# Miniprotein binders against q56419: the designs that were tried, part 290

Target 1, 326 residues: q56419
Amino acid sequence: MEGRTLEEVQEEVFKRHGVLVPKKELEDLAKALEEAGLLLTEKVEARLKEEEEKLKRERPMRLAGLSYPEGEREARAFLEAFRASYPGEGEEARVLLMPHLEPSRVPEVYGAALAALEKTPPPERIYLVGVAHRPLKEKAAALPVPFQTPFGPALPDLPALQALDALLPFELFNTPLAFREEHSLELPLFFLKGRFPEARVLPLLVARRSPELGEALKVVLRDFPGLLVLAVDLSHVGPRFGDTPLTRTLAEEARRRDLGFLERLAEGEPEAALAFLGANPTRIDGVEVVASLLPLLRERKGKVLAHRLDLEAPTLSAVGAGTLVL
Short names: E, the ipSAE of ESMFold2; O, the ipSAE of OpenDDE; V2, 0.75 times the mean of E and O plus 0.25 times the DockQ between their complexes.

## First folded at step 19 (miniprotein)

Design oe18 (at its last look DockQ between E and O 0.91; V2 from the best seeds 0.86)
Fold by OpenDDE base, look of step 19:
Structure oe18 (fold): chain B 326 residues (1-326), chain A 84 residues (1-84)
Amino acid sequence: as target 1 above (326 residues)
Amino acid sequence: GSEDLEEELEQAIEEAEELAEQVEEHEEAGRVDEAIEAYYRLAKELARISEAARRLGDEELFERAWREAIEAYERARELLEETK
């Protein structure tokens, strides 16, 4: 690293490995490397390789003790409290759209998801489609390993994952490091595993719209029936996302976009939902997931169970979350 | 560019042809597990052909290759069910 900035190293690691290493981790690593006399890049690469080798066996919890309890007993009490935060009844889900936002921010939205799951017969498998907040080598990816939860491991459906891979024009099993810290899978999976302990899981990430994924899944779902879960957030507005501080006007626009998107999905018109967003000025994060799953969302009527635009007061920013059943 | 896509298409066609031969050899020899694997690989290459064709604007090849990919997949599934 003679003369390279931490930003240049971050960019190089990103280009080579598709992983955005946080600057703080790079700083800690740089300090540790200065002490060890090692080049930052070599140690980063060695650590990433070690993490990748671990991810061949399992995906450990990253948010246990932070976003949800680590202990099973406490985790069950957590689920009950979240369910209690939603006063309504759910409906049977064939497709569930739910958030991946920090649960404490939108408890009633997760509560609505739990209410829907109460009315849903236990599926053999769950297709859990999250949003890639890190770059993927391909448009979408899967990690075919157990995901750790307080309720025990969520086991992969390997036969269904292999069947899905066979029908995709790209390697499904790509970018394992993108799953390491991906909360869009971990947070929803807590609730899903807690409700359906015996269900196998297909943990999927979407980085870019892949119509091929929807067509492949449509075929696979015939032989491997299961619950489809879209783990997506809605609008992202305010200074954290490049806007002015949240105003009444900005909040009303975010809600209008969120609800207009969800309502059109509930009508079985996913193309109309995407068209309604246009350039997506409020940055609904679920658009690439929905665009990838159009064949599975068409003509499915359902119901919006919950919606919230949650204010992050320290940044005067807000994130939309919703629960939709189809 | 378009040249790279044409090369990708040609390579995927060659791989699909080789896999089709391997499938036949495995089925004739009664190597069911190997036939299943070869069918899944064939479906993969046919899916690649389909996507390359779509990107090149060959709608006929796109639709045909996708149908054949599903057929290869279905054959793998049939063999898997017969082994249970």
Scores: ipSAE 0.841, ipTM 0.947, lowest interface PAE 0.4, mean pLDDT 91
Fold by ESMFold2, look of step 19:
Structure oe18 (fold): chain B 326 residues (1-326), chain A 84 residues (1-84)
Amino acid sequence: as target 1 above (326 residues)
Amino acid sequence: GSEDLEEELEQAIEEAEELAEQVEEHEEAGRVDEAIEAYYRLAKELARISEAARRLGDEELFERAWREAIEAYERARELLEETK
């Protein structure tokens, strides 16, 4: 019925089926369909309100049984297998950049993160900064509730979150539903909670670059020391992302941009890292987070531990992932 | 744009002035928990003043309001540490 008059529909039905449906019957049908659509909309809105209320108490696992095991024993073995996928040693991190890509696609990159965590003294808290895949009401957001994991709940650092909110020109706790399916927090958190079971967490999302977030975090980290984690992916290339099919040339360019970005970050030069990307033709996903956190990245030198540009064979596309310690 | 930003700035200034008065009242009355909350809220309004000033191109107010936001925040932190 979209874009057609009732008379046109009536004529089309008669042409195809030999039955003339009175205009009134078509009008009644259109009214019923419109009312049914309104009721479905109200049902969806009620369901979302219920989910939002649940998120005010906790954030449940969404990827257990899909990306990692649901049971604690199996989850611990899974964690150890990922560490074994990276044969190298880590280094102590005050800042850790790690992916949020599906773990089975980049096992050695997550393994490198675990190796870094082995060298890192257990922090009192973790500032976990992911990328919002759903719109936020503001440039950034947090959800101050326990996040469930197979290793137990990751408890929020409420005093640190309150302090952070106090230094922002917007309400930090602004979009609970954006956290419901947000894998950029859940996937890294599995690894972080597995290695630091006693650390509290500040679960943060960035939708758009927020220099004020970085300035506020600089103050809050002074008073609430902890591990800063940038949970970001790198290049996105190929048809799924609007390119031609993945070629050796496109893959080499994506790898070059990923590594050039990471190396400049490792030199303590985050502005140079952003400038190196220019228009960001390979769509490195970490740009908005890095641009938000400049005050925390300047002059902090470190090392790239791992990188992988992983092929998505069904889509002839690839996504880059890396591990950087600062 | 500019009229909306100036309204935001005026609203944040009004709120900050009210909170500054509340902080003085709470501290004078010995209401430490309320003073901490008021200092945190004052820091937030000063951060709003700072951001509005930045968007309006007022660099001096931007920097001054941010320093004052940090000072209010630090006062709240000092009070919290005293209650440990």
Scores: ipSAE 0.847, ipTM 0.951, lowest interface PAE 0.6, mean pLDDT 91
ESMFold2 (binder alone), look of step 19: mean pLDDT 85; pTM 0.839

Design oe2 (at its last look DockQ between E and O 0.93; V2 from the best seeds 0.86)
Fold by ESMFold2, look of step 19:
Structure oe2 (fold): chain B 326 residues (1-326), chain A 84 residues (1-84)
Amino acid sequence: as target 1 above (326 residues)
Amino acid sequence: GSEDLEEELEQAIEEAEELAEQVEEHEEAGRVDEAIRAYYRLAKELARISEAARRLGDEELFERAWREAIKAYDRARELLEETK
């Protein structure tokens, strides 16, 4: 009961219904309701503990059969269909920016990422940096376990993860449950593992900009070279995201913000890219990751391979996605 | 607040000093695996010192502690490569 005394409840019942309920009966009812709520809370807590223990050993597929096929053969065909959705050629990437939006919404954007990977020598490891959609205990986190995919497990690069943790002012392995449903890692990983089946992975999440993460990664990448992947989406506009219904003008502004951001990153000017967004009026979610990784993005020139602002008429909203190689 | 940040810094310095002694002892005794782990822990405490110094506005300590964190990290890496 939300701050009411039992005497206040008894009085209200008497005023409203003309019957005096004995205080003991009200006390018994309140205790029973509280105990029922405690049992529900304990059940939820037990379930979360079970999930956390599973996540300390492996991260299972959550989106197989929903966003991509469960079976390996069908998954391989699915991956190749996405490559075919982008008729162009890619370029070699040392850094790849790709989306984490539902793949069927932006097939050619994922296809452009695959085209870039075709031109990229197979890396020993992939630094996969996504956006935390659940709270983290720290600014960033990792989960040092195999991530299951239809192409087999993506094995963690434990030595590189341990080295990274050693250079951070906080415990890197801090929030296993945040990875349980994190599509910003799972969706890009499907494409990355399908193309680079032998690469190990550093699965990283950013919740809030962490300059210390970028400085630590700069040192770790020196000793553990690999492909850096920023798995981020761009503009989020429309009523789903707190705007008025999508108009041609709002969509054009979102496209301008997306492309201006990507173009400045492609020029090797990540600070200028962030400054271009100002207060980030179209809610590009890549800003926290870019702001964390500035030391790795400065002076690195490249090319925007693809962009789409995905329009969803039923919600009158849109989400931007892009592919950038550096 | 500033007082708890200063306490955080003092605790990290004390821990780093203890770890610096431990790494010397482990290396002198030939306990290579223990030395590697202690160097990684030392690097982390030095990174904590660096971040606390940055938040307190002590740019000199911030930069020095970060350089020392990298040195401890580099030593752990050297030891790991020697044991291959």
Scores: ipSAE 0.869, ipTM 0.957, lowest interface PAE 0.5, mean pLDDT 91
Fold by OpenDDE base, look of step 19:
Structure oe2 (fold): chain B 326 residues (1-326), chain A 84 residues (1-84)
Amino acid sequence: as target 1 above (326 residues)
Amino acid sequence: GSEDLEEELEQAIEEAEELAEQVEEHEEAGRVDEAIRAYYRLAKELARISEAARRLGDEELFERAWREAIKAYDRARELLEETK
């Protein structure tokens, strides 16, 4: 690395491995490598390879003790508290849209998801579709390994994952390192595993709209029925996302877009939901997921159970979260 | 470019043809597990043909290849159910 910037190394690692290593991790690694007299690239590659080899066996918890309790007893109390934060009753879900935002920010929205799950017969499997916040080699990916939770491992449905891969024009099992720290799967999975301990899981990430994924899943769901979960956030507004500090006008626009999106989904009109957003100026997170799953969302009527636009006061930014059942 | 997509399409067609022969050989020989694996791979290549055709603007090939992908998948599922 004689003369390369950390940004150039980050880009090279991304190009080679499809992983965006956080700059701070690269800085810590660079410092450790400077101390060790090793080339940053070789040690990064070796560490990434070690992490990839670990991910062949299991996906460990990353947010245990931070976003949710690590211990099972405490985790059950956490679920009960979140359920209690939503005063309403749920409805049976065949499709559940729920957030992946930090649970403490939107407890009642997760509570609404738990309320829906209480009315849902235990599924044999859960298709958990999250948002890739890191680049993928393909439009979508899966990780066919157990995901650790405080309630025990969420086991993959390997037959259903294999069936899904067979109907995709790309390799489904790509970019395993993108799953390592992906909270869009870990956070909703805590709630899902806590309610459905025996359900197998198909952990899926979407980076870019893949209509092929929706068509393939439509076929697979015929033979492998289950609960479809869209783990997506809604609007992202304010300075963290390139806007001015949150104002009443900006918050009203974010809410309007979030609710208008969810309501059209609840009417069974996912194309109208996407069209309503246009250029998506409030940066609704779930757009690529919804665009990928159109065949599964069409003509399904449902209900919006909860919505919140949550202020992050230190940054004067806000993120929208919602719970929808179909 | 379009040339790369045409090459990808041609390669996927060749692979699908080879897999179709392998499926027949495995079924005739009673190698059910190998036949199931070959059918899933055939479905994959047919899905690749379908996507390449879509990107090239060949709507007829897109639809045909996708229908054949589902058939290959269905045959794999049938064989798998018979083994239970």
Scores: ipSAE 0.813, ipTM 0.939, lowest interface PAE 0.5, mean pLDDT 91
ESMFold2 (binder alone), look of step 19: mean pLDDT 85; pTM 0.839

Design oe3 (at its last look DockQ between E and O 0.92; V2 from the best seeds 0.87)
Fold by ESMFold2, look of step 19:
Structure oe3 (fold): chain B 326 residues (1-326), chain A 84 residues (1-84)
Amino acid sequence: as target 1 above (326 residues)
Amino acid sequence: GSEDLEEELEQAIEEAEELAEQVEEHEEAGRVDEAIRAYYRLAKELARISEAARRLGDEELFERAWREAIKAYDRARELMEETK
């Protein structure tokens, strides 16, 4: 109704029912609907404020029983199965790029991440940088609370988070509700917490390119060493993403963009990786995170361990996922 | 607009100057926890000055304010380590 005038609505009713509803009756109906919408807005706002206050204390599991098992024993077996999906060896990671796509869709890509973690000494903390799927009040945000997992709570590194906040030109703790359903943190965290149960976490989201975040993190990582994790997906192609249906040509282009991006990152050339994407025609998900973290990626050489462009047959679309160690 | 951004810069500078006085006072008085908090707040205001300068195209102030933000941050870290 917002995209129509009352006259357009009146005309549509006339065409459909052969009756011309007087404008006053349409105006009365529009007023009633607006008032009802205001009441719904008040109830939704009150509930969202309640949810926001709860998120200031902890972040509960949202995907247990859906994307991973809720019980600890089953969760351990789940990790083992995913590791087995990747037959190769990992390498020690100082920076790990891994997906946040539904794990069952790209099991060997998550398996490659686990292989890298096997070679990685347990870090004191993990800088987990995901992609905000809900608006943030600022370019980036953190939520300084325990994140529940089947392996116990992932505790926040409060001193490191406070240090990071002190070096940013905006309040880091700005949008608790954006974390409520944020799978780009929850899904990677399951694997990270399962492998490093004692590590504290800095749960970070990026909504828009924030060069200041990368500069601040460079300073904070000097004083609070840890594992940097970029929890990002790659190409998004097909009708679900505003594109033509997936064809062999489009899929080949998406794979070329994904691998070219990852390979340039692996060469320690993050600016070249971004330049390779240009206008980002296959909508690689990691661009805002990489663009924010340039100081941490420059001159770090590494290896692409895995990649899959995963087909979404019902939507004739695909999403790319990769594992990169630096 | 540019006038609003310049006003934001002026406000951040005033706040940073006030905080610089506070950190000096706290250190001289031996109020270590207060000094640490004030240094973190000072670092944040200096980061705000740096970002405002970047948006205004003042590259010298952008870089200088960022270096000063790091210095304030480093001092807070030193104080924290001294009190372990």
Scores: ipSAE 0.871, ipTM 0.958, lowest interface PAE 0.5, mean pLDDT 91
Fold by OpenDDE base, look of step 19:
Structure oe3 (fold): chain B 326 residues (1-326), chain A 84 residues (1-84)
Amino acid sequence: as target 1 above (326 residues)
Amino acid sequence: GSEDLEEELEQAIEEAEELAEQVEEHEEAGRVDEAIRAYYRLAKELARISEAARRLGDEELFERAWREAIKAYDRARELMEETK
């Protein structure tokens, strides 16, 4: 780091590897490198390469013991408690929209997803589409390896992933490091694997709207039928996201946008759902995912099972979460 | 720029033409696994042609290339089913 700032190193790593390394990790690494007399860039690159090589074999749990129990018995009790938090009955899902927010924040919304899964015949495969909270090299990506869960590994559907890649104008298997810490896949996968232990998974991330993904998936789903899961959050409002502290007016606007979005999706009008958001001033997380999957969402009628705007009291911010079946 | 997209389009066309020849050679030789792989790669290049055409504003080529991508994909799937 002769004369470079941590920001410049972060940018260089991003440009080279398509990974945004958190500043804190860079600081810890810089300190470790100063102690070791090594150049930050070489050790970062070596560590990233080691992590990439590990991700060729499996994606380990990152949130076990934090967001959900690591042990299978405790994990099953966790699922039952979440299901119990939703007093309603579910409906059969062909498409499931569910949150990826910290489960403890919105237990009844995850409970609604579990209720829908109880009414859903066990799928052969699950197309799990999450949100990339880290940059991708392409608009979307997949990781074709087992994802670890307390219920055993979620195995990839390699034939279906290969078929999907063949119909995309970009390399699907890109940016493996973006999957390392991506909670938008890990959290919903816990619930999905717990209910459908034998289902194979296609773990997908969307960074930017890719209409090509929806068209390709429409073809692939013909030959490789399965459950489509959109793992997305809704509004993000308050100081953490650049707004004033949560007020009644801001909360009402966030709820209005969340529900208006979900209701239009439930009517089979995904374009109307996107149009309703306009410039998306409450920062609905799932917009790029929905925009990518329009061909799969059109004309599908369904039901909103749950919604919550959850307050993060320490930051006076709130995040919307919902469960929708189609 | 537009020049880069035209170059990407030309390259994808050349690769698709080469893959089309390879597919025929593999099918004629009874190399089914190689034919399947070549068809999937052909579908990929046709999808790239389709996207490049879309970005260049050639709607006819966009639609045509996408239809051909699906055909190449379908042929790969047919061969895979015959081998089961």
Scores: ipSAE 0.834, ipTM 0.945, lowest interface PAE 0.4, mean pLDDT 91
ESMFold2 (binder alone), look of step 19: mean pLDDT 85; pTM 0.836

Design oe4 (at its last look DockQ between E and O 0.91; V2 from the best seeds 0.85)
Fold by ESMFold2, look of step 19:
Structure oe4 (fold): chain B 326 residues (1-326), chain A 84 residues (1-84)
Amino acid sequence: as target 1 above (326 residues)
Amino acid sequence: GSEDLEEELEQAIEEAEELAEQVEEHEEAGRVDEAIEAYYRLAKELARISEAARRLGDEELFERAWREAIKAYDRARELLEEGE
């Protein structure tokens, strides 16, 4: 009814359909539609508030039965199959970069992460740093609650999270709903919890680069040593991401950008890795996380264990994923 | 604008000064748990001062406030370890 009077609506209906609808009936209809919209909005808001309160106590599985098996026995077999998809050996990691892309798309990349974890002494805790796909109130956030997995709950390291919060110029525990469907934590966590069932977790999200997060983490890791995991994807190219359809040339550029980024990280040169990407023309997902964590990545050398640029045939698009140990 | 950021900095300084007095009082009185909490809150306000100073271009205050944030944090950690 924006821009028109009820009389104008009446006149147009009469001209088109030969029926004169009384103004009262049009008013009643408009009121009913408005009221229905308000009730739907209130119902959605109430449900979201209910979910937010639940997330303050625990984070349930959202992808069990979809991306990985729900049952523990099947989940363990799933891990073994993924490890077998990578025929190589891993190396010990203090820092592990691994994907959060759908596991079935890049099985050997997750398998390489498992191979690295086999060489890694069980940590007391894991700093799991993902990419926020929903807005955060701040540059970064954490959710200090158990995350459910088929292997049991991944318990939060509450003392380490509290210590981290104390060194940040913003409230770390700021956006519970952003964790509700956040696969960049849930998918890597499945693999990490399966391998390190006793490790506590610091589940962290980065929305925008936060150098202060990296400086604070450097202090916290001194007192609370553990495994740092960057749960990030690499290039995103093709029409799903705003490009023309994927061509051989675009795919080669995406691979070159992915590998050049990873190789510079492996040389302990995270600033050079960021500079190599420039304006990030292939939309490498991990740049905000790397830019946040510079103090933890400098001078730490390692190895690229795996990479795939995976084709999404229906969308003529591709996403890169890699495994890096430092 | 920069006026708002300067007001943010002043507010954080006032809060940090109050917390510095609180930690001294708690330690003198032997209130260890309260001292730990106050030191963590002090570290956070000093981190806020440090970030505001960085945004204002005050490199000296930025670095000094960050070092003081770490000192407050370290003191909280020492008290926690002593109580073990």
Scores: ipSAE 0.847, ipTM 0.951, lowest interface PAE 0.6, mean pLDDT 91
Fold by OpenDDE base, look of step 19:
Formats: C-alpha cells, sequence, structure tokens
Structure oe4 (fold): chain B 326 residues (1-326), chain A 84 residues (1-84)
C-alpha cells in the first residue's frame, strides 16, 4: 500500500471508478495482496474491471441463500409464505410502491405487494426503479442485462431501454458496478419475477432526483406500456442513522412521516407528499425516486395496503416499509 | 459555471445539426436502420439542449428543444413500426 491508508485507497477507487468498496473487502484484498506482493490499488482496479466485464453479460444473484432461497422450489414456497403473511386482498396496480428492505423484517408488506400483483394482469414489461445506495456517475442509471433469479433470468427490454436513453439528457447506461450489489433491485425482482415470469424488466437506479427521467418515461410508457414499480423504503431512524435509540416519540414521528407520505401519494398528490416531508428528518429513502417520477404519479389515486416500522433490536434502530397501489 | 454550460449547449446544437443532416441523407438513401439510429441520437442531443437551456434559464429553448426531441423519437418509432 506504499504508506496509504485503506480510506485513501477507498477514496481513490471511488474517484476513479465511482464505486465505494467496503472497508472489509479492502482489508481482505489487502491481506491477499500482501501475500501476493501486489499493490492494493492495481488489484482492486483489475478485479473491478473483471466484475464490470461480467456485468456486460448478466447480473448474478448476490442474496440467494441469504435473503431468499436459491432453489426454485424453495423460492416458490417462500413466495407463498410471504403472500400468506398478508391477510388482505390486493388491488390492480398500474404503479406499485413496495419495499426493498430485508424481506424477513417486513413479510406482510411484501405479502401486500404479492396480493396486488395477484390482481394485476401480467405486464409485458416492468419498469423497476430502485434506490442507488452507491454513487452513480449520473442522476439515474440502467443495466441492460439479464438479472439472475431463482425463477430464471429476468430479461431486459432492450428496445424500451434504448427508447428511454434517447430521451434523457445524460447517458442512461452508466455505472454498471453500482448494480453489482444493489439490493433495492434484487429483492423486489425476486417477487416480481416469481409472479410474472414472462415480463421483461427495465432495471433502473436513482441516486438523485431527475425530473427528466419522469418526463422521458411518460413518453416511453406510451409506446412501451408496463407496470411501474418503485422499490423504496421509508423512514430510517435510530443510532444506525445518527439518531438516539428508538423511543415511542421517535417511532410515532417516523410512522407519521411514512403514512403522511404514502397517503398523499395515494391521493395522487406526489408534490404534496414531498412537501409534507420538508427536510426529511426521518430519512425516507424513496424521496429521490418519487421526485424523479412526478409526471407518472400525478392524479393517480390508489390505496395504501400495508405499512410497518420494523425494529432492528441490536442497533435500537428502525426502518419503515410500505406497499402502495396506484 | 455558466460558461461551461454555454459551451455544452453549443456543442449539443452542433451535434444535433450534424445528426439532422445525417437523418435526411439516410432517409433519402433508404437506409432505414441508420436513419432510426440517427433519429434516436438526434433525440438525445435535443434532450441535452433542452436540459442545458433549462439550467441556463432559457425556458423557451427548453420547451422547444424537448418538443423537437419527442418528434425525433416519434420518427424513429414510426420507422421501426413500418419495418416490422
Amino acid sequence: as target 1 above (326 residues)
Amino acid sequence: GSEDLEEELEQAIEEAEELAEQVEEHEEAGRVDEAIEAYYRLAKELARISEAARRLGDEELFERAWREAIKAYDRARELLEEGE
């Protein structure tokens, strides 16, 4: 490492490749490199390049065997169990807001999404819009490759992706490495592919609000109709997110923000939903996604099917999750 | 700064003008696939013009360029549908 810290290497890799490599991966790599006599930066760059080349062909599962079963039979049983966890009936969705949180934390919220999908005619394509938890080169990005699932690959809609790119003022096909470990797409896609095996997918990430994305998608949806899915979480409160340990007052505020946001979206008032959050003191995850998709959310009335604020007991923190149909 | 944004706007205008000529040449020659590609590229550059104009505060150019971007896109789609 020629006297560089792991933080300096992490920053250098981020500056060069737009990827924040976890410190643990850098530590493991540094150990492997010390044994190999190689510079950490060169090997990290070589490995990132190899991963980027693989992502030109497919996006492999990362959470199979962890968050959901790898085997198809077990994966189908998993879907049925999650559906069973929601006692209600769904409604037909043209737009579905659903979580991307670890499924085991909020089973009934995913169950509500499955209930909505049961009432939804099979779409030709799914516009799956997730949250970028890693930096993107642009405000938004797409990965035009098959995403692996236990139900087989989710195939991209290349014509619709090309049409979308043509209407954006930036390169849509940017930052492929940001998709490598992005759970905001992988987790929802499991449920979506399990329910709609023949649907093509447009896997999209939003890092920053892009009104241009919503306007472009509005045009593209005319020629390439499909289901719009917002894969977003809600409030993030407690010590993991810079707050004090969860209290009744903090939980009540998080729920108030989550429900107030979802209810305004359900009334077809996405601008009012954003305005209601203000500075977003409870850190609702989906704000930049909603802000990017305003043209598609306006005047659409719908229903909140489920909400949960889930406690992570080891950290005394909580994350909000919801399911909304429009 | 504003100077960089004006330069980006000028470059996008030049590229859009070149692509408009290429589209005409491809259509006249009956090169449909090349015309479709050129129309999608033209739509892209017009979208860039639109965004640059918005950021510069030129609302008229913003709206005009976006309308032209949609027209270029629509022409690409029309040619694709005629070829199927």
Scores: ipSAE 0.828, ipTM 0.943, lowest interface PAE 0.4, mean pLDDT 91
ESMFold2 (binder alone), look of step 19: mean pLDDT 85; pTM 0.834

